# Designs tried in a protein design chat: miniprotein binders against q96jn8r1131to1294. Part 11

Target 1, 164 residues: q96jn8r1131to1294
Amino acid sequence: TLEFLENHGKNILLSNGNRTATRVASYNQGIVVINQPLVPQLLVQVRIDFLNRQWTSSLVLGVITCAPERLNFPASACALKRAAWLLRGRGVFHNGLKICEKFGPNLDTCPEGTILGLRLDSSGGLHLHVNGVDQGVAVPDVPQPCHALVDLYGQCEQVTIVNP

## First folded at step 10 (miniprotein)

Design Xl
Fold by OpenDDE base, fold request of step 11:
Structure Xl (fold): chain B 164 residues (1-164), chain A 83 residues (1-83)
Amino acid sequence: as target 1 above (164 residues)
Amino acid sequence: SKEDLAKKLIELFKKALELIEKGASEEEIRKLLEEIVKIAEELGDLYLIDYAKLALEEFERGDLDDLRYYIKLALMYAEELLE
């Protein structure tokens, strides 16, 4: 069963069998990691449940290759200095540095109800899915094992893991 | 204006890097980084605020490499805002 790990950002409250993450304070400290590592053919999806228009920007989605259970989470995904491949806005980032400027839809403008998915293909390529549509390979060769990471940042205050 | 603030931040971040490389006093660098945080907060851009705070934190911790790293990220981001 896919769940968020108990080790998470300090502004996160887990519910619904740890399948729902809610950021209950401020705009950051909202990083969560999904318990099972990504393996080929496993589609992991989260739904944007609530957006708070008080803030700008929105969730960051990606993967980490370090041990998530022991990770001391920073306040935001932008602070991850190693072992991180992230989708932010329309960009793809590796350890904070933009490696692709325009990829897929702008995550900052995805409305509530949007379902975002991550999937590894057989060659280690990380795919983004948006509402069931494969947007293509965001990262061509992701080290394994890796775990899906969601940063409930800015506007994004709640997400829920959903089945494909 | 927001554009002016962003330009100012870029200037100050570059100055911070210069002071670090020249081995300026800790007090001078600290004050500059604190000013950067303040201006970022005035601008209201969340990522610039975060980068600025991270830079200050790394400075206080004594990790100049990570300090430079976050300043670099901040500069890249701020420059994109002006495009």
Scores: ipSAE 0.808, ipTM 0.921, lowest interface PAE 0.6, mean pLDDT 95
Fold by OpenDDE base, fold request of step 11:
Structure Xl (fold): chain B 164 residues (1-164), chain A 83 residues (1-83)
Amino acid sequence: as target 1 above (164 residues)
Amino acid sequence: SKEDLAKKLIELFKKALELIEKGASEEEIRKLLEEIVKIAEELGDLYLIDYAKLALEEFERGDLDDLRYYIKLALMYAEELLE
C-alpha cells in the first residue's frame, strides 16, 4: 500500500492511514515522501484536495534518490541541493537549477481535484500524468532507486494518494 | 512597485556577492542579507523569501559556497520574474 513516510516536513499532519497529508501552518515545511520506491511501470498518483488562496504558488512534485527515512527535510523543495528532480510551475529542476523551461501544465494553476501522477518508463524516463493523461517525459534518465516527493507549498494545503 | 522591488533585490544580491569576493566584514554582509530578507518579505514572493533566508542561514553557518549557490538561484528566479 502506498503511504507517506512518517519522516516529513514539520508542518505536515498525516491522516487516513498516512495517505493524506495536510500542511497545518505557514506556507512551507510541507515536504512528504511516498514509502515505496518509484520503479518502472509503477504509477503513483496524488490528488490536490485543498488550496488556500491566501498564498501564492503551489505544490512541487518530483523524485529524490537519497534515503528518505533519514533525510532532514528543508523548509522547501527549492532548498534541496542534491539528488532531487522536481516539477515546479511549468519548469523541471535538478538540484535547484532549471533544466527545462516549459513542460506540461502549470502546477501553480492546477485546481482542486486535479490528480497528478508520476511514472518511470522502461528506459528510466520520468513521466508526469495529469488527470490520467501522460504529459510526456519530464526527466529522461532518473537514477534508481528513487522516491516520489510532494512539497505541499504555498496554496496547496492537502493532498491524498489515490489509486489508479 | 513589485517590479521595482524585484530589481532592487537583484541589485542587492549582486552586491552581496561582491562583498563576499572582496572579503568584507561579517557584520556588513550579515546586514545586507538581512535587508534582502526584509525586502523579499515586502515583495511577498515566497520563493524569493525562501532563497533569501537560505542564503542568510548558510552565511551564518560559514558555508560560503552554499551561500553563493542560493544567491545564484535567487538571481535566476528574480530575473525570470521580470520577463
Scores: ipSAE 0.808, ipTM 0.921, lowest interface PAE 0.6, mean pLDDT 95
Fold by ESMFold2, fold request of step 11:
Structure Xl (fold): chain B 164 residues (1-164), chain A 83 residues (1-83)
Amino acid sequence: as target 1 above (164 residues)
Amino acid sequence: SKEDLAKKLIELFKKALELIEKGASEEEIRKLLEEIVKIAEELGDLYLIDYAKLALEEFERGDLDDLRYYIKLALMYAEELLE
């Protein structure tokens, strides 16, 4: 029942029952959001299907804490200045500002086939999973409700929601 | 080289912050921001390109706070690239 929301970046084409998002142009306008809020113990996972290594930098993962159905998304997640907690490269960003220099693997180097997961723990901590392995708490207390967000940025041209 | 272009951008980002702080003319600031975009495009780093373009867009909107915001983000990112 997890799907990407129909409100998404302008360069996104949804397919596979809205479980696959493809960026079909440029390097940006690739923000997608999962259609239901995270609840404790819900694991949202996406597989990196296709990378174009000619671009620098790759996808961004995170959460947005405002209602996503009618938002006007910016061209890139780096322009989200409020209500956003993002994992980018190895860093954690809150509203565009880096709040943690190093957490988990470098997302810019994850290969095709990598499965990336987001979940909240019982205390509202945001966890990253990489290929089934919990990387720990990236953000200790995320306001709820929040929705998982992926920016198919740069190298990342396609992701698919997969079951845990 | 990419390292040389990144070092040049760091210098130009710092100069942009100086010009903004002292209230330099719009023409001086615009020219510098346009040069920054051009060099970021030559370097080919997408975040530098995005931050540079966002800075120019906010300058054109007259939003000096967001202009400073994106220049500072770009500067921090460029310095991390050289580490």
Scores: ipSAE 0.777, ipTM 0.896, lowest interface PAE 0.8, mean pLDDT 92
Fold by ESMFold2, fold request of step 11:
Structure Xl (fold): chain B 164 residues (1-164), chain A 83 residues (1-83)
Amino acid sequence: as target 1 above (164 residues)
Amino acid sequence: SKEDLAKKLIELFKKALELIEKGASEEEIRKLLEEIVKIAEELGDLYLIDYAKLALEEFERGDLDDLRYYIKLALMYAEELLE
C-alpha cells in the first residue's frame, strides 16, 4: 500500500494511516516521500486538501533517485542539489537548476481538490497527471529506482494519497 | 511596492557577486547578505527568501561556489518576477 515515509520534513504530521500529510508550521520543512519506488504502471496520486493562498508559491512534485529512508531533507525542495527532478510552477528543475521553463499547468494555481499524479513510462520518462489527464513527459529518462516526492511548500498545507 | 523591492534586490544581488569576485571582506559581504535576507522577507516572495537564506548559509560555511550559485538563482528568479 502507498504511504508517506516516516522520514519527512520537520513540520509534517502524518495521519490517516500515513496517507495524509499536513504542514503544521511556517511555509517549508514540508517534504514527504512515497514509501515505494515508482515502477512502470504505478501511478502515485495525491489530492490537494488544503491551501492557504496568503503565500506566494505552492507545492512541488518530483522524484528523488537516492534512498529516501535515511536522507536529511533540506528545509525546502529548492535546496535539493543532487538526485532530484522537480516540477515547480510551470518549470522542471534538476538539482536546483531549471531545465524546462514551461511544462504542463502552473502548479502554483492548482485549487483544492486537484489530484496530481506521477508515473514512469516504459522508457523511464516521468509523466505528470492532473485530475486523471496525462500531461506528457516532464523528464525523459529518470534513473531508477526513484521515489515520488511532495514538498508541501507555501500555500499547500495538506495532501492525501488517493488511489488512481 | 513589490516591484521596487524586487528591483532593489536585483541590484544587491549583482553587488554581492561583484564583492565576492573582488574578494571583499567577510564583514562587508555578510552585512550585504543579511540586508538581502531582510528585503526578501519584506517583499514576501518565498523563493527569494529561501535563496537569500541559502546564500547566507553557504557564505557562513565558507562555500563560495554554492554562495554564488544561490545568488545567481535568486537573480534569475527576481528578473523573471519583473517580466
Scores: ipSAE 0.757, ipTM 0.887, lowest interface PAE 0.8, mean pLDDT 92
Fold by OpenDDE base, look of step 10:
Structure Xl (fold): chain B 164 residues (1-164), chain A 83 residues (1-83)
Amino acid sequence: as target 1 above (164 residues)
Amino acid sequence: SKEDLAKKLIELFKKALELIEKGASEEEIRKLLEEIVKIAEELGDLYLIDYAKLALEEFERGDLDDLRYYIKLALMYAEELLE
């Protein structure tokens, strides 16, 4: 069963069998990681449940290749300096640096109810899915094993893991 | 304006790098970084706030490489805001 790990950002409260993450304070400290590593053809999806419009920006979605159980999470995904491939806004980032300017929809403007998915293809390419639609390869040749990461950042206050 | 604040932040981040390279006093650098945080907060851009805070944190930790790293990220991001 796909769940968020108990090792998470300090402002996160897990519920619903650890399938729902809620950021209960501030705009950051909201990183969560999904327990099972991504394997080829496994689609991992989260739904944006609630947005708090007092903040700007929104969730960051991506993968990490370090051991998530022992990771001391920073306040935000933007602080990850290694082993991180992230989708933020319309950009793709590797260890903080933007490696793609425009990819897929703008995550900062995705409304509540949007379902975002990550999937590795057989060649190690990381795909973004939006409401079930494959947006293409965001990151080619991602190291494995890797874990899906969600940063409940800014507006995004709650997400839930959903089945395809 | 927001644009003016972003431009100001860019200037201050560059100034911070300059002070670091010149071996300015810790107090001077700290004061500047704290000012940057405040201006970022005034601007209200969360990532600029976070980059600024991370920069300050790394400075206080004594890791100048990571300090430079986050200043670089902040600069790149701020420049994109102005596009």
Scores: ipSAE 0.787, ipTM 0.910, lowest interface PAE 0.6, mean pLDDT 95
Fold by ESMFold2, fold request of step 11:
Structure Xl (fold): chain B 164 residues (1-164), chain A 83 residues (1-83)
Amino acid sequence: as target 1 above (164 residues)
Amino acid sequence: SKEDLAKKLIELFKKALELIEKGASEEEIRKLLEEIVKIAEELGDLYLIDYAKLALEEFERGDLDDLRYYIKLALMYAEELLE
């Protein structure tokens, strides 16, 4: 069963059988990782449960290719300098640097109730799904194994893993 | 006003890179980085705040390469913000 890993940002509380993550302080320290690697045909989906639009930015969604159980997560995903491909705002970032100016919707404007999905295709391409709609290939060839990562950053205060 | 603060931060980020390249004193660099954090917090943009704080943290660690790395990321982000 898909759950958020017990190794997570220090401002996260897990609930609902570790399928719900809530950031309970500040604007960061909210990195969570899904406990199983992505494999073809697995669609990992999270629903945005609560937003606080006071902040200027929102959640980050992506993958990490290091084994996540013992990682010392930085306070914010923007400080991941290795082994990370992240969807942030309008862009795609690899190890802190923007590699694609515009892909999919602006994550900073997604409302509560939005369901965001990640999956690998048969060629190792990383796909974003938004409310069930495939947005195409964000990253064409992600090293495997990789795990889905969410940073409950800024506006995003709670997400829940949901079934497709 | 937020545009003015962002333009000021760009100027200060460039100045910080210059001071680091020239080998300015630790106290001069620390004071500039602390000013950068203060202005980023006044502007209220979370990524500018994060990059500014990360830069100051790497300075305190003595990691000159990562200090420059975060200043350059902050500079690129701030320039995008004005476009």
Scores: ipSAE 0.797, ipTM 0.907, lowest interface PAE 0.7, mean pLDDT 93

## First folded at step 11 (miniprotein)

Design Uy
Fold by OpenDDE base, fold request of step 16:
Structure Uy (fold): chain B 164 residues (1-164), chain A 93 residues (1-93)
Amino acid sequence: as target 1 above (164 residues)
Amino acid sequence: SDAFRLFFEARRIIERGGDPEEALKKAKEAFELFIKEGNLEFAAFTAVVIVELLKKLGKDPEEIKKWIEIAIELAEKAGNKWLVELARKLEKE
């Protein structure tokens, strides 16, 4: 069963069998990681449940290749400088460096109810799914094992893991 | 979830410096729904929010005490150490 790990950002409260993550304070300290590593053809999906539109930026979605259970999370995913591939806004980042300017929809403008998915293909390409639609390869040749990461940042107040 | 919607509405009122009585009404409604849904984590946390609002409003000490006890009990039942600590701090304030 897919769940969020107990090792998470300080402002996160888990519920619903650790399938729902809620940021209950401030605008940051909201990183969560999904327990099972991404393997080829496994689609991991989260639904945006609640947004606070007072902020401009929203959630960050991506993967990490380090051991998540021992990771000391920074205040935001943007501060991850090692073993991290992240989608923020329309940009793709690797260890804090932008590697793609415009990819897929703008995560900062995704409405409540949007289902975001990550999937590795047989060649190690990381795909973004939006409401079940494959947006293409965001990152080619991602090292394995890797874990899906969600940063409940800014607007994003709650997400829930959903099954395909 | 209607419970979460009410919860966030209450929080927004608080954060914006709105009417704490309105926030309290929404928080209590959220609490009841969380209990009904079996969401012990957020029932406990919402109880903490209710205590904070009651204190802010200068409500009856006996009611405050009652909600503190509820918060502690639910936090313990939820098995969340952070919530237990948070709830127990209410007794000292």
Scores: ipSAE 0.812, ipTM 0.916, lowest interface PAE 0.6, mean pLDDT 95
Fold by ESMFold2, fold request of step 16:
Structure Uy (fold): chain B 164 residues (1-164), chain A 93 residues (1-93)
Amino acid sequence: as target 1 above (164 residues)
Amino acid sequence: SDAFRLFFEARRIIERGGDPEEALKKAKEAFELFIKEGNLEFAAFTAVVIVELLKKLGKDPEEIKKWIEIAIELAEKAGNKWLVELARKLEKE
């Protein structure tokens, strides 16, 4: 039931019933969004399938709180200046502003095979999971509805939605 | 998968300006595996890459035409409008 939306970055080609996203050119234009909004009992997970280690930065993971079906996505998620809460490297960003310098794991060093998860707790807190392990609350009060977002940036060339 | 490994190996060669014959070999191997897997989207896209490599290598125009027809047919079967547009542009030599 969980799929990437057909509205995505220009360098993405979807496959595997829209459950696999591949960046087929360049280093950017790789934003994808999960088709269903997060609800408290839903854990959205993606596996990192392919990386190009020649790049310094890797994928961005987070949520967008406006309706994603008709948005015109920017080249990179870090350029989202409205309705976005993002995990990048070790930092947490809101609308392009770093609001936390260190939230544990460094996304730029996650290897192929890493399973990254997002879920919303009952208070609207956004949790990151890494290989099934809850990393805690990254963002304490995310407006709902929101959708999980992945930017296949730099190192990250392919991710696949996996079931918990 | 092995298909995507070969696909990305070909992409690295192309991006680095490496040997286009080596990239073509890997792309053709990836294409056959994508067909076997039923991955029509990447079979079509890989066929586009194969056409670009054949043109760069100055290969037989009849071989190039054959691969263009393959790319268009697979893009239509995939039902992906972006792929159909991409593949149909190949007919403009």
Scores: ipSAE 0.831, ipTM 0.926, lowest interface PAE 0.7, mean pLDDT 92
Fold by ESMFold2, look of step 12:
Structure Uy (fold): chain B 164 residues (1-164), chain A 93 residues (1-93)
Amino acid sequence: as target 1 above (164 residues)
Amino acid sequence: SDAFRLFFEARRIIERGGDPEEALKKAKEAFELFIKEGNLEFAAFTAVVIVELLKKLGKDPEEIKKWIEIAIELAEKAGNKWLVELARKLEKE
């Protein structure tokens, strides 16, 4: 079963059998990681449950390619300088550097109820799904093993793992 | 869920410096729904929020003590060390 790891950002409280992550303080310290690495037939999906629109920025999605169980997470995913490939706003980032200006929708405008998915294709390409629709390859060759990561940043206060 | 809707409504009031009595009402309603749902983690956390609001409002010390005990008991039942530490800090303030 897919769950969020117990090793997570300091402002997260897990519930619903560790399938729901809630940021219970501040605007950051909200990194969570899925407990199983991505494999070719695995689509990891989260639903945006609660947003606070007073913030400009929203959640970050992506993958980390190092072992997440004992990793010390920074306050925000954008501060990850190693082993990270992230989707933020409309951009794609590798280790804190923007490598693509525009990919898929703007994550900062996704409403509550949006279902966001991550999967690897057979070539190691990272795909984003939005409400079941494949947005194409965000990152063409992600090292394996990698784990899906969500940063409940700014607007995003709760996400839940959902089945495809 | 309705429990989380009420929880976040209370949180917005607290964040914006609104009426703590209104926040307390919503937090207590959320607490009852979290209990009904069996969400022990958020029942415990919401009890901590209720204690903080009761202290801010200058409510009866016996009511405050009762809610602290509720928060600790639920946090222990949830098996969440962070929640237990959070709730026990309320005894020392």
Scores: ipSAE 0.837, ipTM 0.930, lowest interface PAE 0.7, mean pLDDT 93
Fold by OpenDDE base, fold request of step 16:
Structure Uy (fold): chain B 164 residues (1-164), chain A 93 residues (1-93)
Amino acid sequence: as target 1 above (164 residues)
Amino acid sequence: SDAFRLFFEARRIIERGGDPEEALKKAKEAFELFIKEGNLEFAAFTAVVIVELLKKLGKDPEEIKKWIEIAIELAEKAGNKWLVELARKLEKE
């Protein structure tokens, strides 16, 4: 069963069998990691449940290749400077460096109800799915094992892991 | 869920410095729904929010005491260490 790990950002409260993450304070400290590592053809999906549009930036989605159980989470995913591939807005980032300017829809403008998915293909390419539609390869060769990461940042106040 | 909608509405009122009575009303409604949904974590946390609102409003100490007890009980049932600590701090304030 896919769940969020107990090791998470300080402003997160988990519920629903650790399948729902809610940021209950401030605008940051909202990083969560899914327990099972990504393996080829496994689609991991989260639904945006609630948004606060007073902020400009929204959730960050990506993967980490370090051990998530002992990770000291920074206040935001953008502060991860190693072992991190992240999707922010329309950009793809590796350890804080933008490696792609425009990829998929703008995550900052995804409405409530949007289902975002991550999947590794057989060649190690990381795919983004949006509402069931494969947006293509965001990262061509991701080291394994890796874990899906969600940063409930800014607008994003709640997400839930959903089945494909 | 409707419970979460009410919860976030209550939080929005609090964050904006709105009417704490309205926030309290929504929080209590959210609490009941969280209980019905079996969401012990947020039932407990909402109880904490209710206590904070009651204190802010200067409400009946007996009601405050009641909700503190509820918060502690639910936090323990939820098995969430952070919630337990949070709920117990209410007694010291």
Scores: ipSAE 0.812, ipTM 0.916, lowest interface PAE 0.6, mean pLDDT 95
Fold by ESMFold2, look of step 11:
Structure Uy (fold): chain B 164 residues (1-164), chain A 93 residues (1-93)
Amino acid sequence: as target 1 above (164 residues)
Amino acid sequence: SDAFRLFFEARRIIERGGDPEEALKKAKEAFELFIKEGNLEFAAFTAVVIVELLKKLGKDPEEIKKWIEIAIELAEKAGNKWLVELARKLEKE
């Protein structure tokens, strides 16, 4: 079954058989990675469980193409300058550079209970799903293997992996 | 869950510099619910928070010692080394 890796941000405490990630301090150091690489038939979904609206920015969602088990994570996913494709707010970022101004919903405004999904299509395109609705291709032709990443940043204090 | 709702309510009070007695009440309620749910990780972490609040409030050293022992036991039962280290630091203070 899908779980968050034990190698994660320093402010994360895993629970629920490593399917729930909680940021227990501060506003950052909250990067978690899914334990299986994405393949075209795999939909990785997380539910936003708890938000703190005192922060302006919220979670970052995306993929990394480097091996995650021993990676030394930065304080925030936005500092990943290699092998990273990220959805932040409405923007899409590659290695820290914005490559799309507006894609899908604004992640900073997604409420508690929102289910966010990532999958690859047969061409290697990365799709975002929001509450079961495909938002289209965020990133064409992502190299494989890649792993889904969530950064419990700012507003986002807890997410849980859910089955499709 | 209701346990996490109470846990985060206590966290908000602590973060804003609010009444530590109110935070302690919510943390103890969250702890009982985490125990009922079998969430050993968060039962242990919440016990650590309870100890920190009891120390801040200048509560009875015997009560503080009891909660430290609870935190350590639950952290070990959860098998989480980070939690064990966190809880054992409370003994050395």
Scores: ipSAE 0.829, ipTM 0.927, lowest interface PAE 0.8, mean pLDDT 93
Fold by OpenDDE base, fold request of step 16:
Structure Uy (fold): chain B 164 residues (1-164), chain A 93 residues (1-93)
Amino acid sequence: as target 1 above (164 residues)
Amino acid sequence: SDAFRLFFEARRIIERGGDPEEALKKAKEAFELFIKEGNLEFAAFTAVVIVELLKKLGKDPEEIKKWIEIAIELAEKAGNKWLVELARKLEKE
């Protein structure tokens, strides 16, 4: 079953069989990684449970291709400079560099209850799903294996893995 | 869940410098619901928050001691090392 790894940001408290991640302090140190690697046609989804709107930025969603069990997490996903493809706001980032200016909805403005999904297609393209709607290919060719990553940053205080 | 809503409400009160008594009330309500839901991790953590609030309010040492014990017990039951350490630190403060 899908769950968050025990190796996570220091401000995260896991619950609900490690399916729910909550940032219990500050605005950062909230990176979590889903245990099972993404494989083609597997849809991994998380629901935004709680938001604190005092911040401008919200969660970051993406994938990493390094071993997540031994990853030393930085304070934010944006500080990842290798093996990382991230969705932040409306942008797509690779190793800290913006590779797409406008993609999908603005993650910083997604309300509570929004379900965000990641899926690899048969060609290695990484798709973003929002409330069950395929937003298209965010990253055309993602190295495999890769793991879904969520950074509970800024506004985002809690997410839960949900089944499709 | 309602428990989490109450939990975050308590945190909001604390963060904005609101009434710690109100935060304490919310935290205790959240605690009860977490227990009912079987969420041991957050029951334990909420107990820690309760201890901190009680200390801040200068409440009865016996009540504080009680909640510290609750926090430790629940943390151990949850099997979360971080929570156990966090709860144990309360004894030394």
Scores: ipSAE 0.813, ipTM 0.917, lowest interface PAE 0.6, mean pLDDT 95
Fold by ESMFold2, fold request of step 16:
Structure Uy (fold): chain B 164 residues (1-164), chain A 93 residues (1-93)
Amino acid sequence: as target 1 above (164 residues)
Amino acid sequence: SDAFRLFFEARRIIERGGDPEEALKKAKEAFELFIKEGNLEFAAFTAVVIVELLKKLGKDPEEIKKWIEIAIELAEKAGNKWLVELARKLEKE
């Protein structure tokens, strides 16, 4: 079963059998990781449950390619300088460097109720899904194994893992 | 859920430096709903928030002590070490 790992950002409180992550303080320290690595045909989906529009930036979504169980997370995903491929705003980032200026929707404007999904294709391409619709390949060849990551940053205060 | 909506409404009031009596009312309503839902993690955390608000309002020390005990008991039942530590810190303060 898909759950968030107990190893997570310091401002996260897990609930709902570790399927709901809530940031209970501040605007950062909200990194969570899905417990199972991505494999082809596995669609990991999270629903945005609560936003605080006081902030301008919102959640970051992506993958890490190192073992997440012992990883020491930084305050925000943008500080991951190794083993990270991230979707932030409109862009795609690898280890802190923007590698694509505009890939899909602007994550900073996704409303509550948006369902965001990640999966690998057979070539190791990372796909973003938005409300069930495949947005195409965000990252063409992600090293495996990798784990889905969500940073409940800024606006984003709660997400829940949902079934496809 | 309605519990989380009330919880976040209380959080917004606290963050803006708003009326702590209003925040307390919403936090207590959220607490009741979290108990009904069996959400022990958020029942415990919301009890911690309630204690902080009661202290800010200068409420009866015996009421504050009761809420601290509630927070600790729920955190222990949830099996969450971080919540237990958070709640027990309220005893020392």
Scores: ipSAE 0.840, ipTM 0.930, lowest interface PAE 0.7, mean pLDDT 93

Design Uy
Fold by OpenDDE base, look of step 12:
Structure Uy (fold): chain B 164 residues (1-164), chain A 93 residues (1-93)
Amino acid sequence: as target 1 above (164 residues)
Amino acid sequence: SDAFRLFFEARRIIERGGDPEEALKKAKEAFELFIKEGNLEFAAFTAVVIVELLKKLGKDPEEIKKWIEIAIELAEKAGNKWLVELARKLEKE
């Protein structure tokens, strides 16, 4: 069963069998990691449940290749400087460095109800799915094992893991 | 869920410096729904929010005490150490 790990940002409260993550304070400290590593053909999806539009930035989505159980989470995903591939806005980032300027839809403007998915293909390419539609390869070769990461940042106050 | 909608509405009121009585009303409604849904984590946390609102409003100490106890009990049932600690801090304020 896909769940968020108990090791998470300090402003996160898990519920619904650890399938729902809610940031209950401030605008940051909202990183969560999904328990099962990504394997080829496994589609992991989260739904944006609630947004606070007073902020400009929203959730960050990506993967980490370090052990998530003992990771000391920074206040935001953008502060991860190792073993991290992240989607923020329309950009793709590796260890804090932008490696792609425009990819897929702008995550900062995705409305509530949007379902975001991550999937590895047989070649190690990381795909972004939006509402069930494959947006293509965001990262061409991701080291394995890797775990899906969600940063409930800014606007994003709640997400839930959903089945395909 | 309706419970979460009410919960966030209450939070919005608080964050915007709105009427704490209205926030309290919504929080209590959210609490009841969380209980019905079996969401112990958010029932407990909402109880914490209720305590904070009651204190802000200068409500009856006995009611405050009651809700603190509820918060602690639910947090313990949920098995969430963070919530338990948060609820216990309410007793010291």
Scores: ipSAE 0.807, ipTM 0.917, lowest interface PAE 0.6, mean pLDDT 95

